# Designs tried in a protein design chat: VH-VL binders against Poly(ADP-ribose) glycohydrolase 2 (parg-2). Part 14

Target 1, 213 residues: Poly(ADP-ribose) glycohydrolase 2 (parg-2), of Caenorhabditis elegans (q9n5l4r222to434)
Amino acid sequence: ENWKLRETNLLPDVQVFDKMSIEETALCTQIDFANKRLGGGVLKGGAVQEEIRFMMCPEMMVAILLNDVTQDLEAISIVGAYVFSSYTGYSNTLKWAKITPKHSAQNNNSFRDQFGRLQTETVAIDAVRNAGTPLECLLNQLTTEKLTREVRKAAIGFLSAGDGFSKIPVVSGWWGCGAFRGNKPLKFLIQVIACGISDRPLQFCTFGDTELA
Below, E stands for the ipSAE of ESMFold2; O stands for the ipSAE of OpenDDE; V2 stands for 0.75 times the mean of E and O plus 0.25 times the DockQ between their complexes.

## First folded at step 3 (VH-VL)

Design k10 (from a05 with heavy chain I102F L103M; framework fv_latikafusp; at its last look DockQ between E and O 0.05; V2 from the best seeds 0.00; counts 0 for: pae E 15.7 > 2, placed apart)
Fold by OpenDDE, look of step 4:
Structure k10 (fold): chain C 213 residues (1-213), chain A 122 residues (1-122), chain B 108 residues (1-108)
Amino acid sequence: as target 1 above (213 residues)
Amino acid sequence: EVQLVESGGSVVRPGGSLRLSCAASGFNFDDYGMSWVRQVPGKGLEWVSGINWNGGSTRYADAVKGRFTISRDSAKNSLYLQMNSLRAEDTALYYCARVYDFMTGYSPFDYWGQGTLVTVSS
Amino acid sequence: SYELTQPPSVSVSPGQTARITCSGDALPKRYAYWYQQKPGQAPVLVISEDSKRPSGIPERFSGSSSGTMATLTISGAQVEDEADYYCYSTDSSGTQYVFGGGTKLTVL
């Protein structure tokens, strides 16, 4: 297991943003809150984080053809996809709009790595799905098995950055905390740990949730 | 063409207040972060304050924390800096600068105004 | 407070190579940016993300970063390159935005 070869570093630098979306960033690793099957419901009318990201960058859909069910120790990295559309809202309120600088910064030709790829990476990591009451969900997440799985998953994803991404931050948020009923504080900590393992700074988008303030 | 035009600079006494304005044009104002950077004539650049694209996040240099307030008005495509409790050391040319990804620290100031002069003197 | 340290002045003969350094503890983790400022003018970005040259900037300008030091290199310095140069970066947390003290480049 590749992640075990990494020594844990000091706690990573963490920035928390309450008014920034993951996809509004550039020159970074953007985390895709993925389904086990990459792309989720992008072709079925889905309109949450993963589907929005893929619809913003349709080239990413090629990766769907190349990947089957994501394994527990697997993350999918997509580098250099162009943004073609902006959007407003989320889920039922989702509306598409002409591309704006806010989202098109990823398309800046000045931000290219040594391979000529745009220095924006999308890393897809799928989370454990929980069920039951919030307490039951939390207890499930705190099992050694599930906790280890999630830490490894995040770490593997955050370690995906290759050469030219040494100073590139990880931009993430409430991974698995929506439909999958993940615990927000726990998922935050897991990702902090993962960033520590991967020696990556973390930029965390809370989308207005001030619990981490 | 991107343009930033600062205004509001004047002579004020220590302890006084002043409000600077920056009028932006030539780009979608709401897509970019903004910052104030000041420069004492003949001296170096000093970042003063920054605000993200939607105004939801602001940051200040330690030297001005608690005294200065950065804000923006989308309807007017304007950036503001409210300066209170002014000190002699606040005397400087104040630049308005555009920065796309200000809050993350991974974007430079790409456009600057010509500055407005603030003089704090008794 | 986080600081970026530059030499106060650098002199170079026309056609020679000028190197301006910028030292900072966070530079291993953060990009350095370089600005050129001529008298009576606003700063102009000449290098971004340690080594990226913006459009319109002459090819003689280049940037590098290693460890805690960033370097602006002007190969074949021209008289018109005489100016003040400032490095810019953030602290490791990305919450402090800092300019170096500036370097006056003289082309003799």
Scores: ipSAE 0.435, ipTM 0.820, lowest interface PAE 1.8, mean pLDDT 92
Fold by ESMFold2-Fast, scan of step 3:
Order: sequence, then C-alpha cells, then structure tokens
Structure k10 (fold): chain C 213 residues (1-213), chain A 122 residues (1-122), chain B 108 residues (1-108)
Amino acid sequence: as target 1 above (213 residues)
Amino acid sequence: EVQLVESGGSVVRPGGSLRLSCAASGFNFDDYGMSWVRQVPGKGLEWVSGINWNGGSTRYADAVKGRFTISRDSAKNSLYLQMNSLRAEDTALYYCARVYDFMTGYSPFDYWGQGTLVTVSS
Amino acid sequence: SYELTQPPSVSVSPGQTARITCSGDALPKRYAYWYQQKPGQAPVLVISEDSKRPSGIPERFSGSSSGTMATLTISGAQVEDEADYYCYSTDSSGTQYVFGGGTKLTVL
C-alpha cells in the first residue's frame, strides 16, 4: 500500500547535469547500472559502469558472493563503499590512476555518519536487455510487461533508501541505455516517475555521451 | 587549520566597480566549491554567488545577476568577486565561504572568513 | 520568492531549553543547516543536514526537521550561547541558497 500512497507525488524535483559523474556526488543514493548478478563481469575482466565501480570499491565485491541473481522486484543497497583508486578512459581505453580522486566526498569527514562511513548509498538495479535494431529494442520496452517491470524495479531501488535518506537525492543516468540498448527518453521518464513514487529528488547525469563514446 | 582571508573592500560611488579577493589556506583548494555571502551591518545573511570546485560552473543570486562575476585561480588558491554597476543596496560585509558540493545544493558553508566591508555611497 | 521564516527573538533562562524554529515550503525535501553568529564574528556551522552536529560543537546543540519546519534545540542553554542563529537551505529547485532572517537568542 505504500507504493500507491507515494504515487500521488509523481512530479519530483529534477536537476540535469552534463559534466558530473554519478560517483562524484556527495550525500546521495547513487544508482549502479547492474546485471542480474552483482558485479556483472568484474571477476572476468568486465569494464562497463558496474564492473568499474566494483573494481574501485573492493568491499562491493564481497556482495557478489553473498547475493543471488536479482529478481524482477528486487534491488540491492550498499552503504559506505570507499573508492580505493581512480581510473581514466572507458571500456577499451580504461586506465588506472594511482591516486583517489581529489574531488571526492570521502575526502570530507562532514559527509560521514556516526560510525565513520560515507553517507553515500549505492543501489544496484538491473535493466531489461534488448536486442535487434533500435526500433525493435524500443518496441520490446513498450510492452505492458516490460514497462511495468522497469517502473517497479526503479521505484523499489529508489525506495530502498533507509530512514534519514528522504532528503538525499537519487543520482542516476542512462540506466540500461548502453549494452542493454534501452531507449534514453523512455528510461529518463521511467526514472522521473520512480523518483515521484519514492518521494525523492532526482539528479540526472547525462555524461554528454561524448565521455562514454 | 582552514583559513579564508578576504580583501578588497572599500568605499565606492553608485555605478562604480570593485574586485574582492579571498586567499584560502589549510586545505586542498581544488576539492571545494566556494561562495560569497554578504551581510548588511545589523541585518541578516544573504547568499551572493558560488562557484564549483573546477571553476566551470557558477550561480548568482537574482539581485546580482549580470552585475557580479565570480572566479577562482587554483594556482593562487584564491577566489574573486568582480562587482560592477554597484548600488547602495550592495553595501555589506562580504564573506568568503567554503562549500564542498555547491552545484547540487546538498552541502553547507562550513568555513567562513572574517569578511571585507563594501560601502556604496554618494 | 522562496523564504525561510524564523522568529526574530527567543529568550530563555540559564539551564532552560531554547527552541528556534525555521519554516519553509522546501524543507520536506531539502536539508536545513544552522549557523551561530556572535557580534563581530563570522558565522559558525552548529548543525548540518537537519540533525548532524559537527566536530567541536557542544552536545547540548541538536536539530530536527519535520514537514515544513526545522528546529534548533539548545538543551540547558548557557550564557555563552547568546548569539544570532540563522537557518539555511536551498529552494525546491536547488539553485537558490537561502538564509532565514535570523533569531536573536537571549539567555537572561
């Protein structure tokens, strides 16, 4: 019954950023674009957003061993993961840097909770995989089953924030729009609706797409 | 020890210009956004302008848009406020303040300087 | 147009609990922060993110937020707590940074 009560707030505060990465934000719930298995291919040399995040935050790799394949109405929350190294490039151009990024919330103790953990939540939600032409991928996403699944998956992920996170924004991006071939306008609208349902602000990172290319 | 030291405040006539400076020390300047906050003598605090850690994003209060320009110089660990077309209502003590995540609005101003007084009078 | 509303003054006796309120339409979704300012001094952050006390701030200071109202509480107020107190938050869009009008606390 909680989801129906929150659905009355369908228009959340939305901010859009083209030069900010999800991992750079302070005081937020960061969305991890996951595969059904946490960490995706990180143990086999994967180099997309989820795999890169797990490689930067070794604590998150333990979650792969403790969690089963996520179901359609499940999301996984990880709080306080520390970034041990930075990287440059993406996919085939990925290179490790020797130093933790200078501009990082973990460098500022004011963003830590009473236990010294960074007040940044990472929520993993897996997206529907699409195949075929762009039109075929879009049509696959527009079925009642797939639309309902994606809205509810995002809403559950955004609702997974604990007490005290009601004012902390959800920071996300093009969920499932890379290898999974999700439609960008549709995925943006789904996440806006999900933030309305969860009653949380949305901070959306577009990456300018040039950085991801 | 975090220190912010403002300078450049003076008496100017309406329509004049003035440049304020803030020297930062005791922390890694490039990790933080910076802001200017003013206070009319005997009155409350008013945010004026802010700049992100990388210097590429700025915001301004409606009262100063088009007249004031905020900038920073990482080599000098310094913040600046160029004030043009000054008005009597711009008379105030101007504080330099540090803010980690300025652009998203989810950070406080955690350290402040002592302020520099700007007086605009005829 | 968005503003944060505080009472202009609050008076308490030494050892009494002082409560200073801050009202704003964006407070259900935006954090409130509290600053203490003594005459001739720069503001000092005393409460962060509605209820978090920064290092060095006495334990008698606490904060809370519910709906459109944030509250700064000083339990067992002391004479050295006499100051102006300002709440601070952003508007609903997160693009304007707003201070309340300030509350003068007198500990008699």
Scores: ipSAE 0.090, ipTM 0.619, lowest interface PAE 5.0, mean pLDDT 73
Fold by ESMFold2, look of step 4:
Structure k10 (fold): chain C 213 residues (1-213), chain A 122 residues (1-122), chain B 108 residues (1-108)
Amino acid sequence: as target 1 above (213 residues)
Amino acid sequence: EVQLVESGGSVVRPGGSLRLSCAASGFNFDDYGMSWVRQVPGKGLEWVSGINWNGGSTRYADAVKGRFTISRDSAKNSLYLQMNSLRAEDTALYYCARVYDFMTGYSPFDYWGQGTLVTVSS
Amino acid sequence: SYELTQPPSVSVSPGQTARITCSGDALPKRYAYWYQQKPGQAPVLVISEDSKRPSGIPERFSGSSSGTMATLTISGAQVEDEADYYCYSTDSSGTQYVFGGGTKLTVL
């Protein structure tokens, strides 16, 4: 569904985690840091966060086959994917691994709803790609247009329509901060604002960067 | 093939200044954080400073804070360390290192240069 | 300031298991990383995030972390494993990045 403006004067509950990966969680909305094309190049041999998630949960590959490009104010929700593998490494060192307990938490059958779906949602949202010199890149991210787009995109993703998901935490991290060159403090604040709009707690994974706290 | 080539190491007097450079190649420089790590010959490793992928966040070891400045130049694929008010204890081999970064900032160092020697003596 | 404590040296015979420890108060909350450094060479990451083995690192290398102690284990140590080994982590706030003092592994 399209983003709706809502009035809020409450800050969301925010927890910050340094040793947890988004894919290690259950009973939550896991944020996928998407390219505009869902799957982020999984079929083309990519190995970044979204591609790792799709490798671990091959049922999500069906979404790639049914979709081409997300619209600027659109997010894609995938509910109930089963985790079949783990991984080692990152990006260019990424390797398949046998599934481990830390990556199989969402496979717990006691988390299934009345329709048999595992109550873990993956929501793919893309970010604004930023270019230019470091100064130009930062200043461009601070424009009203870019800020509004980013807040709306995140809020749409965080306002999931899945059964039972509107009351559970959003688990996210440095959305758009790598190759898309997003400013980390700014992207964190954007997600805090979006969680306030969506009335959901935020669980933020820093992946070792703890300067926010 | 990832390459990190440090330069600028020299002999300087206490209180002097020196600028180290690190030329990066074989990877997309703008996707990674960078760091300086030093080692007194025959001794252990000491982290000096780090900078995230876009230069928006920097960190320094307490021993160098206020004296050293880390920076990066995306157009030149280069990392820099400006060292001011140098002391005898800053004498070390200075390594340039790439931060193994999925999208989140500082993490382990996956590639290292061969180092450039800084000697602070009379 | 925050320190990671390692034994200065460990000696084993070829084929034996070597264990190198790293103690730090923040280790229950922060990942440990292990680097191998041979003379005249830059360090090489051998264990990531307490226990993950990077691609290309032999399976004889493993890692664990429990309480305030991280351990690098080399099962069936080989002569080529002789090197200095450093643990690396952060303090409890995540703002200070620290190497341990290093452990010289000798394989006789």
Scores: ipSAE 0.000, ipTM 0.435, lowest interface PAE 15.7, mean pLDDT 72
ESMFold2 (binder alone), look of step 4: mean pLDDT 92; pTM 0.923

Design k13 (from a05 with heavy chain N54D G55S, light chain S93Y; framework fv_latikafusp)
Fold by ESMFold2-Fast, scan of step 3:
Structure k13 (fold): chain C 213 residues (1-213), chain A 122 residues (1-122), chain B 108 residues (1-108)
Amino acid sequence: as target 1 above (213 residues)
Amino acid sequence: EVQLVESGGSVVRPGGSLRLSCAASGFNFDDYGMSWVRQVPGKGLEWVSGINWDSGSTRYADAVKGRFTISRDSAKNSLYLQMNSLRAEDTALYYCARVYDILTGYSPFDYWGQGTLVTVSS
Amino acid sequence: SYELTQPPSVSVSPGQTARITCSGDALPKRYAYWYQQKPGQAPVLVISEDSKRPSGIPERFSGSSSGTMATLTISGAQVEDEADYYCYSTDSYGTQYVFGGGTKLTVL
């Protein structure tokens, strides 16, 4: 019948960026690569993507007191968090920048809703942690159980937070590909599928990594 | 305060090339995406091309893909449009426009220049 | 190619409500923007993201979007509102940005 039109409606718009960080976008759902406990190791001196996000947005620290350990079918959504500071480097090379982020969307009233909140949704989703060699990590990720869990987790996280978010893109990156040893091509495909399920465009930040063609 | 000033428009024969420039002032150039929009005299608006704040992403209308190249120079606060293989249908007033969020695909233009006229004729 | 469809003209009397429509298959999933252009001038953004009014735009301007149709409404149209109005949006995949054909508003 009209299966082609149905498939076309499920395919997301995908854009890939080398130089933009997830936190620099506005009018979007920003994905926070979470630990199972919201905030991860921020209080213990951690410096990975989720922990850097909480350091830049102190308002999100309050959420730690109100939320427990994230379950496999759960995601946490935070709307309107203000970016307080900027940074350079990553993990052991992390240095706080004296310069504010280039993108000044926070100072533009057109990015605010009727309550004065920034129209930026931050969604925390935790990834499965893998161990072993790169091949062993990949094979562990290719099981039906883990593939289903990751697709479902991402799809839940990519769903609209409410009225007005269904037309904005999801901005994400290498979810679980650092310390959690996720396979980059596989994690990219999982997020493409999840955006298709949630019917939202995907804007993917590679942070200068050339593995994605 | 915000000013966008286009230049480079002229009369060119079909198949020729032309480079348009847009000088930006009154704002931090690197904080914004930029676009080119054209308008045939007496007709409607047509989006031509867009570039994000760091030049990492560019987009083109189907009518100009492979012929036009958008670029920017942050040191000079300038936007450019290199136009090759020009056709009669490229005749239009070309506007430079500031985009507050080109990267999300929902980018409105909040400031426009006065435009520069390009005429392609034999 | 993806297109946004507008009526070529709309006429109202001063003080009446003007409604300008914009139709496109991607509008259920994509924001519409509205621009006003007066003769010899660059366009001015009057409505962003379906319904948001930029600072400096009179309160008589409003926007809405439902299904495949976006609407610009000017409540109590004034003579100075006479202009060409363009809707602007993107296709379902964000690969093309398009303007509608434009609507000439006449306030008689």
Scores: ipSAE 0.006, ipTM 0.527, lowest interface PAE 10.9, mean pLDDT 70

Design k14 (from a05 with heavy chain I102F L103W; framework fv_latikafusp; at its last look DockQ between E and O 0.03; V2 from the best seeds 0.00; counts 0 for: pae E 9.6 > 2, placed apart)
Fold by OpenDDE, look of step 4:
Structure k14 (fold): chain C 213 residues (1-213), chain A 122 residues (1-122), chain B 108 residues (1-108)
Amino acid sequence: as target 1 above (213 residues)
Amino acid sequence: EVQLVESGGSVVRPGGSLRLSCAASGFNFDDYGMSWVRQVPGKGLEWVSGINWNGGSTRYADAVKGRFTISRDSAKNSLYLQMNSLRAEDTALYYCARVYDFWTGYSPFDYWGQGTLVTVSS
Amino acid sequence: SYELTQPPSVSVSPGQTARITCSGDALPKRYAYWYQQKPGQAPVLVISEDSKRPSGIPERFSGSSSGTMATLTISGAQVEDEADYYCYSTDSSGTQYVFGGGTKLTVL
């Protein structure tokens, strides 16, 4: 792929949301902060973003069976997964609840793509795992190798949209900024760049950390 | 059957206030965003304001910012538009319209009411 | 402010093809929607997402988008298609919802 050519694209439209979660959206590409092995700890009691997403939409687990370790230049796209449950909390505070309007919007049968699938895509992209002090982590992330890897990873994921999805937004957030100790500003910028490359608008969920974005 | 019924339109003087209501039925009100769209008789459509499904996000046309307030009541399946500091140019038929995903802005208005007429005249 | 521009009127003979254009700078990145409005009625969605035809809309209605221009095409226009047509989209920020000025379609 001609990455240089894509780098000449205009900056994407970016919207920042402090109160919206990624899974609260419809008619969009939702980014799954994935592990290298799709689904992460969904079957092992994991309760962070990826696991929650998969448990909300259990049929996504089929993708786990079909995928091995995700490669550096690989992203996984799951389209049309049905939401069965809502939740509250996160990680150790996670509780499951009856499905709410917040999450059920993407189940609307009125909005389907040309193939008859619910017009919501989940794209799984795994981030680089960092270790050390915040500075060490940042320095690691700022290497040409790691930057290139992350930009390409995001771009590949954001380019996954097929026909009928070309103009729908990418909904993402602090990709790799939790356990993987990614730098929030940097990861934001990487995703902006990736959206630029992909010619996709970005809807960024800050989860209350809007000032940083 | 999806139904949207607007009410509250009347004749008011410039500088006055008016509150419009839209009663929704035939669908799960909380699943959808809502908008107000107005139309001067014989003229085009103009988006006025929108609100997402839970009321956490509201948006306004520049022409009405600071003067109009959109809100909703899930218990009553109702959408509201509080209009303050009304101007002559606010005279229009005001439609209530359903919007699927108001967060993203990538959804159409798929159902409309019949409108309620607001007349601002001295 | 973001604007969508439509021709004020388009005329077509019955059975001919009518094309109504809508121009906007954000259209390369935003979907266009088309509404039909007949006198005394509320608008009806006839095209969604540039080219998607909602259920119940006749097949003669189609939509396309290229660059900064969206087009509503009515193939084999019928007398009943006489109406005002409005394009709809958002600005680049996605925070302003904008209608075109409307096009009056006359079927002669």
Scores: ipSAE 0.523, ipTM 0.847, lowest interface PAE 1.4, mean pLDDT 92
Fold by ESMFold2-Fast, scan of step 3:
Structure k14 (fold): chain C 213 residues (1-213), chain A 122 residues (1-122), chain B 108 residues (1-108)
Amino acid sequence: as target 1 above (213 residues)
Amino acid sequence: EVQLVESGGSVVRPGGSLRLSCAASGFNFDDYGMSWVRQVPGKGLEWVSGINWNGGSTRYADAVKGRFTISRDSAKNSLYLQMNSLRAEDTALYYCARVYDFWTGYSPFDYWGQGTLVTVSS
Amino acid sequence: SYELTQPPSVSVSPGQTARITCSGDALPKRYAYWYQQKPGQAPVLVISEDSKRPSGIPERFSGSSSGTMATLTISGAQVEDEADYYCYSTDSSGTQYVFGGGTKLTVL
């Protein structure tokens, strides 16, 4: 495993926010909870932006493939105000899409890199789907196969393109919870571990679930 | 084009109260967090308090917690600092400063006002 | 409370390189920012995110950060660069904004 080629930090900086939304952060890697289902699934609002591929940095995709994984490996990244995306449902055709935050970072040059692009990265990762009672869903997530898959997918998604990103936070939330029935405490811990592996601070949005606060 | 203008600084006795104001213009006020930063004449800068873009979240330096209250009125493009139980060590020039992403802590103060002087003395 | 440590003064001759340091335990994980303040004026941001130069700032200004130390470098210092320089960062929790004690740069 090539994780030894990176400095492992098992104690990342972790901040928990009750009211902040993921999309409102200006200098960060924002995590999108991707739905990878094509042709037969329901569309989620904003799916064009949520299904984005590593088109700007093919070297990043190559780096991901060099890691030891036993399951499906999907992580999608964009940098800046424009993104390549694909549709779910009828088409997986790559499309250009413009992304504009609710409060505009585009007029603030402090958040632009040397190429004039906003230093906001969006990464889409899909989660394990669980079924059954809450206990059955939790037990499904605690198998070696599923746990390893989730940790590796989050860690791969949290990997930066290069120098300078170790200080830029990963902004995430209840990845794979809700419809996919992920266990909130477990998903939080998986993302803490993933940020430790990726050497990134974690900023976690609870969306009003104050039990973690 | 971006302008921040502070007002309200005065001489007050220890234990007194004072309210500072900052009038913002030249940008969309609702898109930015705001902060107060103070400076004792001839000394260094000290962050006092911050508020996010919609006023829903505030933070305070340990030295002022429980005594100062930051607030904003987006309809008036104005920032306020209510200072109670003033102490001699609160004597400083108080700057209004703009910060895009106050809540996450990954953003600089990119524009500053000229400051308003607060003197706490007997 | 968390603090950022700077030398109180640095002196250089015109045209020489000035280096101002800023030390803090959170700097391995938090960006450093640098402000220039001339007498009677408000601070001006001269370096953002460890090493990024804002528009309008002369190219002789540069920044770097390694471990617990950030450095502001002024290559070929000019008399007009005389000022107090402050580093700024957040503490390890990201909830307190912290300025260094300031460094007075003298160019003689």
Scores: ipSAE 0.085, ipTM 0.616, lowest interface PAE 4.9, mean pLDDT 73
Fold by ESMFold2, look of step 4:
Structure k14 (fold): chain C 213 residues (1-213), chain A 122 residues (1-122), chain B 108 residues (1-108)
Amino acid sequence: as target 1 above (213 residues)
Amino acid sequence: EVQLVESGGSVVRPGGSLRLSCAASGFNFDDYGMSWVRQVPGKGLEWVSGINWNGGSTRYADAVKGRFTISRDSAKNSLYLQMNSLRAEDTALYYCARVYDFWTGYSPFDYWGQGTLVTVSS
Amino acid sequence: SYELTQPPSVSVSPGQTARITCSGDALPKRYAYWYQQKPGQAPVLVISEDSKRPSGIPERFSGSSSGTMATLTISGAQVEDEADYYCYSTDSSGTQYVFGGGTKLTVL
């Protein structure tokens, strides 16, 4: 059987970082690894990535009051939230901290858009939860249904803020690769494809997992 | 039943502008890329422009680059073609076409509308 | 620029096999697609990816591709198969989207 090429979009520019956290960037679109309900457990004492971001930026908590459970074809964009605090630890060790230069960089007034908003976008996308043996988990993620859902969710999220963010980098990481058991190489490739579809550069934070780098 | 209904074709002078619309129904519009294809009556087919499923990427035939703009509106299930600086050779029946699967960007097509006629004459 | 070459016309009697060819240098690397267009109607996809028949297309339609030539075959052609047939593909780089010039099939 002859193998032939299908049409595809161009691939994006990609940079990989091993030490940067998503919450420490400015003038970019930051990806929030969301629970299906925006804010996750922040009001209920949760302390993972999304909940930490919402505690640092309490203006984002208003979005909890305005949103239903996120559907598979939805992403939620929050533009211009101000960072009021930093943190130490995570989950059961999480503690409030005085704001640091790393986190306050997002508050630079020189980065305001035509509507006076800070040019920091946070886009919340939820991941598919995966189960089964290691092989079953991988094969399930490779189904057309799962790949399509994940690519569409990411691509919709990467376009949500309009022209103010349309060509600046998307900063992301191992979306859904922890408790939800997303396959790391696959989730990276899904986000590369989504950035290519959205004509956005990708800045990828590996958080100490350097096999990709 | 998949339906694509084009509108906005008319008679215009060279240098004029038109905006074509395509109303989509019978399928999940956000699952598909869309394209415009044109045909001079009694002649062959020519691809004009395409847009991917979420509107993140567009592509244009060389003959229309810089003059035509494709767009889509998910809320209205509609595809658009803004046609500026029209020329006599742009005279054709313009079809709206659905790209046949999610993973294919701009072509090929499984469903076509009935077309809307654009006539550019002085 | 890249072109797909088709014969201008093909004539067969009802029940005969019609073969419509499409030549292009990129066809070894790029899929061919076939569209049927009856007068006053929009094109209909009859063969996808060289040889796949979309749902609802009669079994008498088949397709193949070998080297630089794709072929649409209509086994046992019927009067209602009378139409223009266009092949479609891309150039080798995938940057040009090209229809053949079309073939008028006449079924007497």
Scores: ipSAE 0.011, ipTM 0.486, lowest interface PAE 9.6, mean pLDDT 75
ESMFold2 (binder alone), look of step 4: mean pLDDT 90; pTM 0.908

Design k15 (from a05 with heavy chain V99E D101E, light chain S51D; framework fv_latikafusp)
Fold by ESMFold2-Fast, scan of step 3:
Structure k15 (fold): chain C 213 residues (1-213), chain A 122 residues (1-122), chain B 108 residues (1-108)
Amino acid sequence: as target 1 above (213 residues)
Amino acid sequence: EVQLVESGGSVVRPGGSLRLSCAASGFNFDDYGMSWVRQVPGKGLEWVSGINWNGGSTRYADAVKGRFTISRDSAKNSLYLQMNSLRAEDTALYYCAREYEILTGYSPFDYWGQGTLVTVSS
Amino acid sequence: SYELTQPPSVSVSPGQTARITCSGDALPKRYAYWYQQKPGQAPVLVISEDDKRPSGIPERFSGSSSGTMATLTISGAQVEDEADYYCYSTDSSGTQYVFGGGTKLTVL
């Protein structure tokens, strides 16, 4: 459809950060790495990126009741979720913490629209799940079917913002590279291409992995 | 350039106390989790304790739990290990190590100091 | 208590492939990492997340993990690769950091 008109302009502005988490940004589109059911295991005790996000932003829990399994060309957009608390640790070491200055950007009224909503969009997109050895996982991702699916999924997600968001960056990271075993260089290139298609700048959080730089 | 410099190692008697320090430079200290790892000369590595980026979460190996306390001071870019009720088996070179943990899961140690020697003997 | 098991030593000739194994019940669910330690020096991370090579590490180093066993492979081992090698991971709960007992690699 419309996004295909952009496929000849695939060189977006790209910035790479090694010390910033996705959740610390404001006035941007934050990518939430989702499974096919929005919210993942948060109601069943899960504690991975998507589940932690929903625990920190309880209003996002309402979206679980409204959205069934995400289809290959679907993404879910949530605008204005407020981060009520911070956390430290992961899974078995997860602890709640006081909101730090790093999370205080959301309390700045200059980032709010006319209705008082924070101008931060959260977009949930699910990645292809891979299994087997690293080589088998990479080969599974390099088929035309899987590459097209991932590029289109990311592009649709990056396009989900309204007119006010078209010039603000997409903030993302290693989408599908943890439990779903995505190849980091390949997933980076897919997201660069998707941002080119959606005509949006990319701010990429590497979480200390400088293999890309 | 990332640097971690340990200090405070000395000879102490069993039952004594000692405080180790690690001075960090060349990076934003409050963005990273930190750990202490020890090694008996000529033997293997043993993780001792870890603290996350803001000090809100601490972890301890079973061998030191209840005796050691890890802490950090962001204003001084320093990591500490308070060691109480020291035993002969605590004799080791103690390394300060940086863990990458910015509100995300499991991370390895990517930078280490040179270590500071602690000897517990009578 | 949970342990990662490594052979105490491995010997190869220069140019041969060295393989060092690490066994642990949590390895199907937890990443393995590999550290190199030369006498008098702090450890150096040579493999992260089962199979990723950090910047600056020679391409002859590689890793893999399958089931309860992780393997560090040095293709065309060189004399400067003589060192102690430690695998590292977490226990099943993810709350304790665990090192293997270490493997002394001899290249002669």
Scores: ipSAE 0.000, ipTM 0.410, lowest interface PAE 16.3, mean pLDDT 69

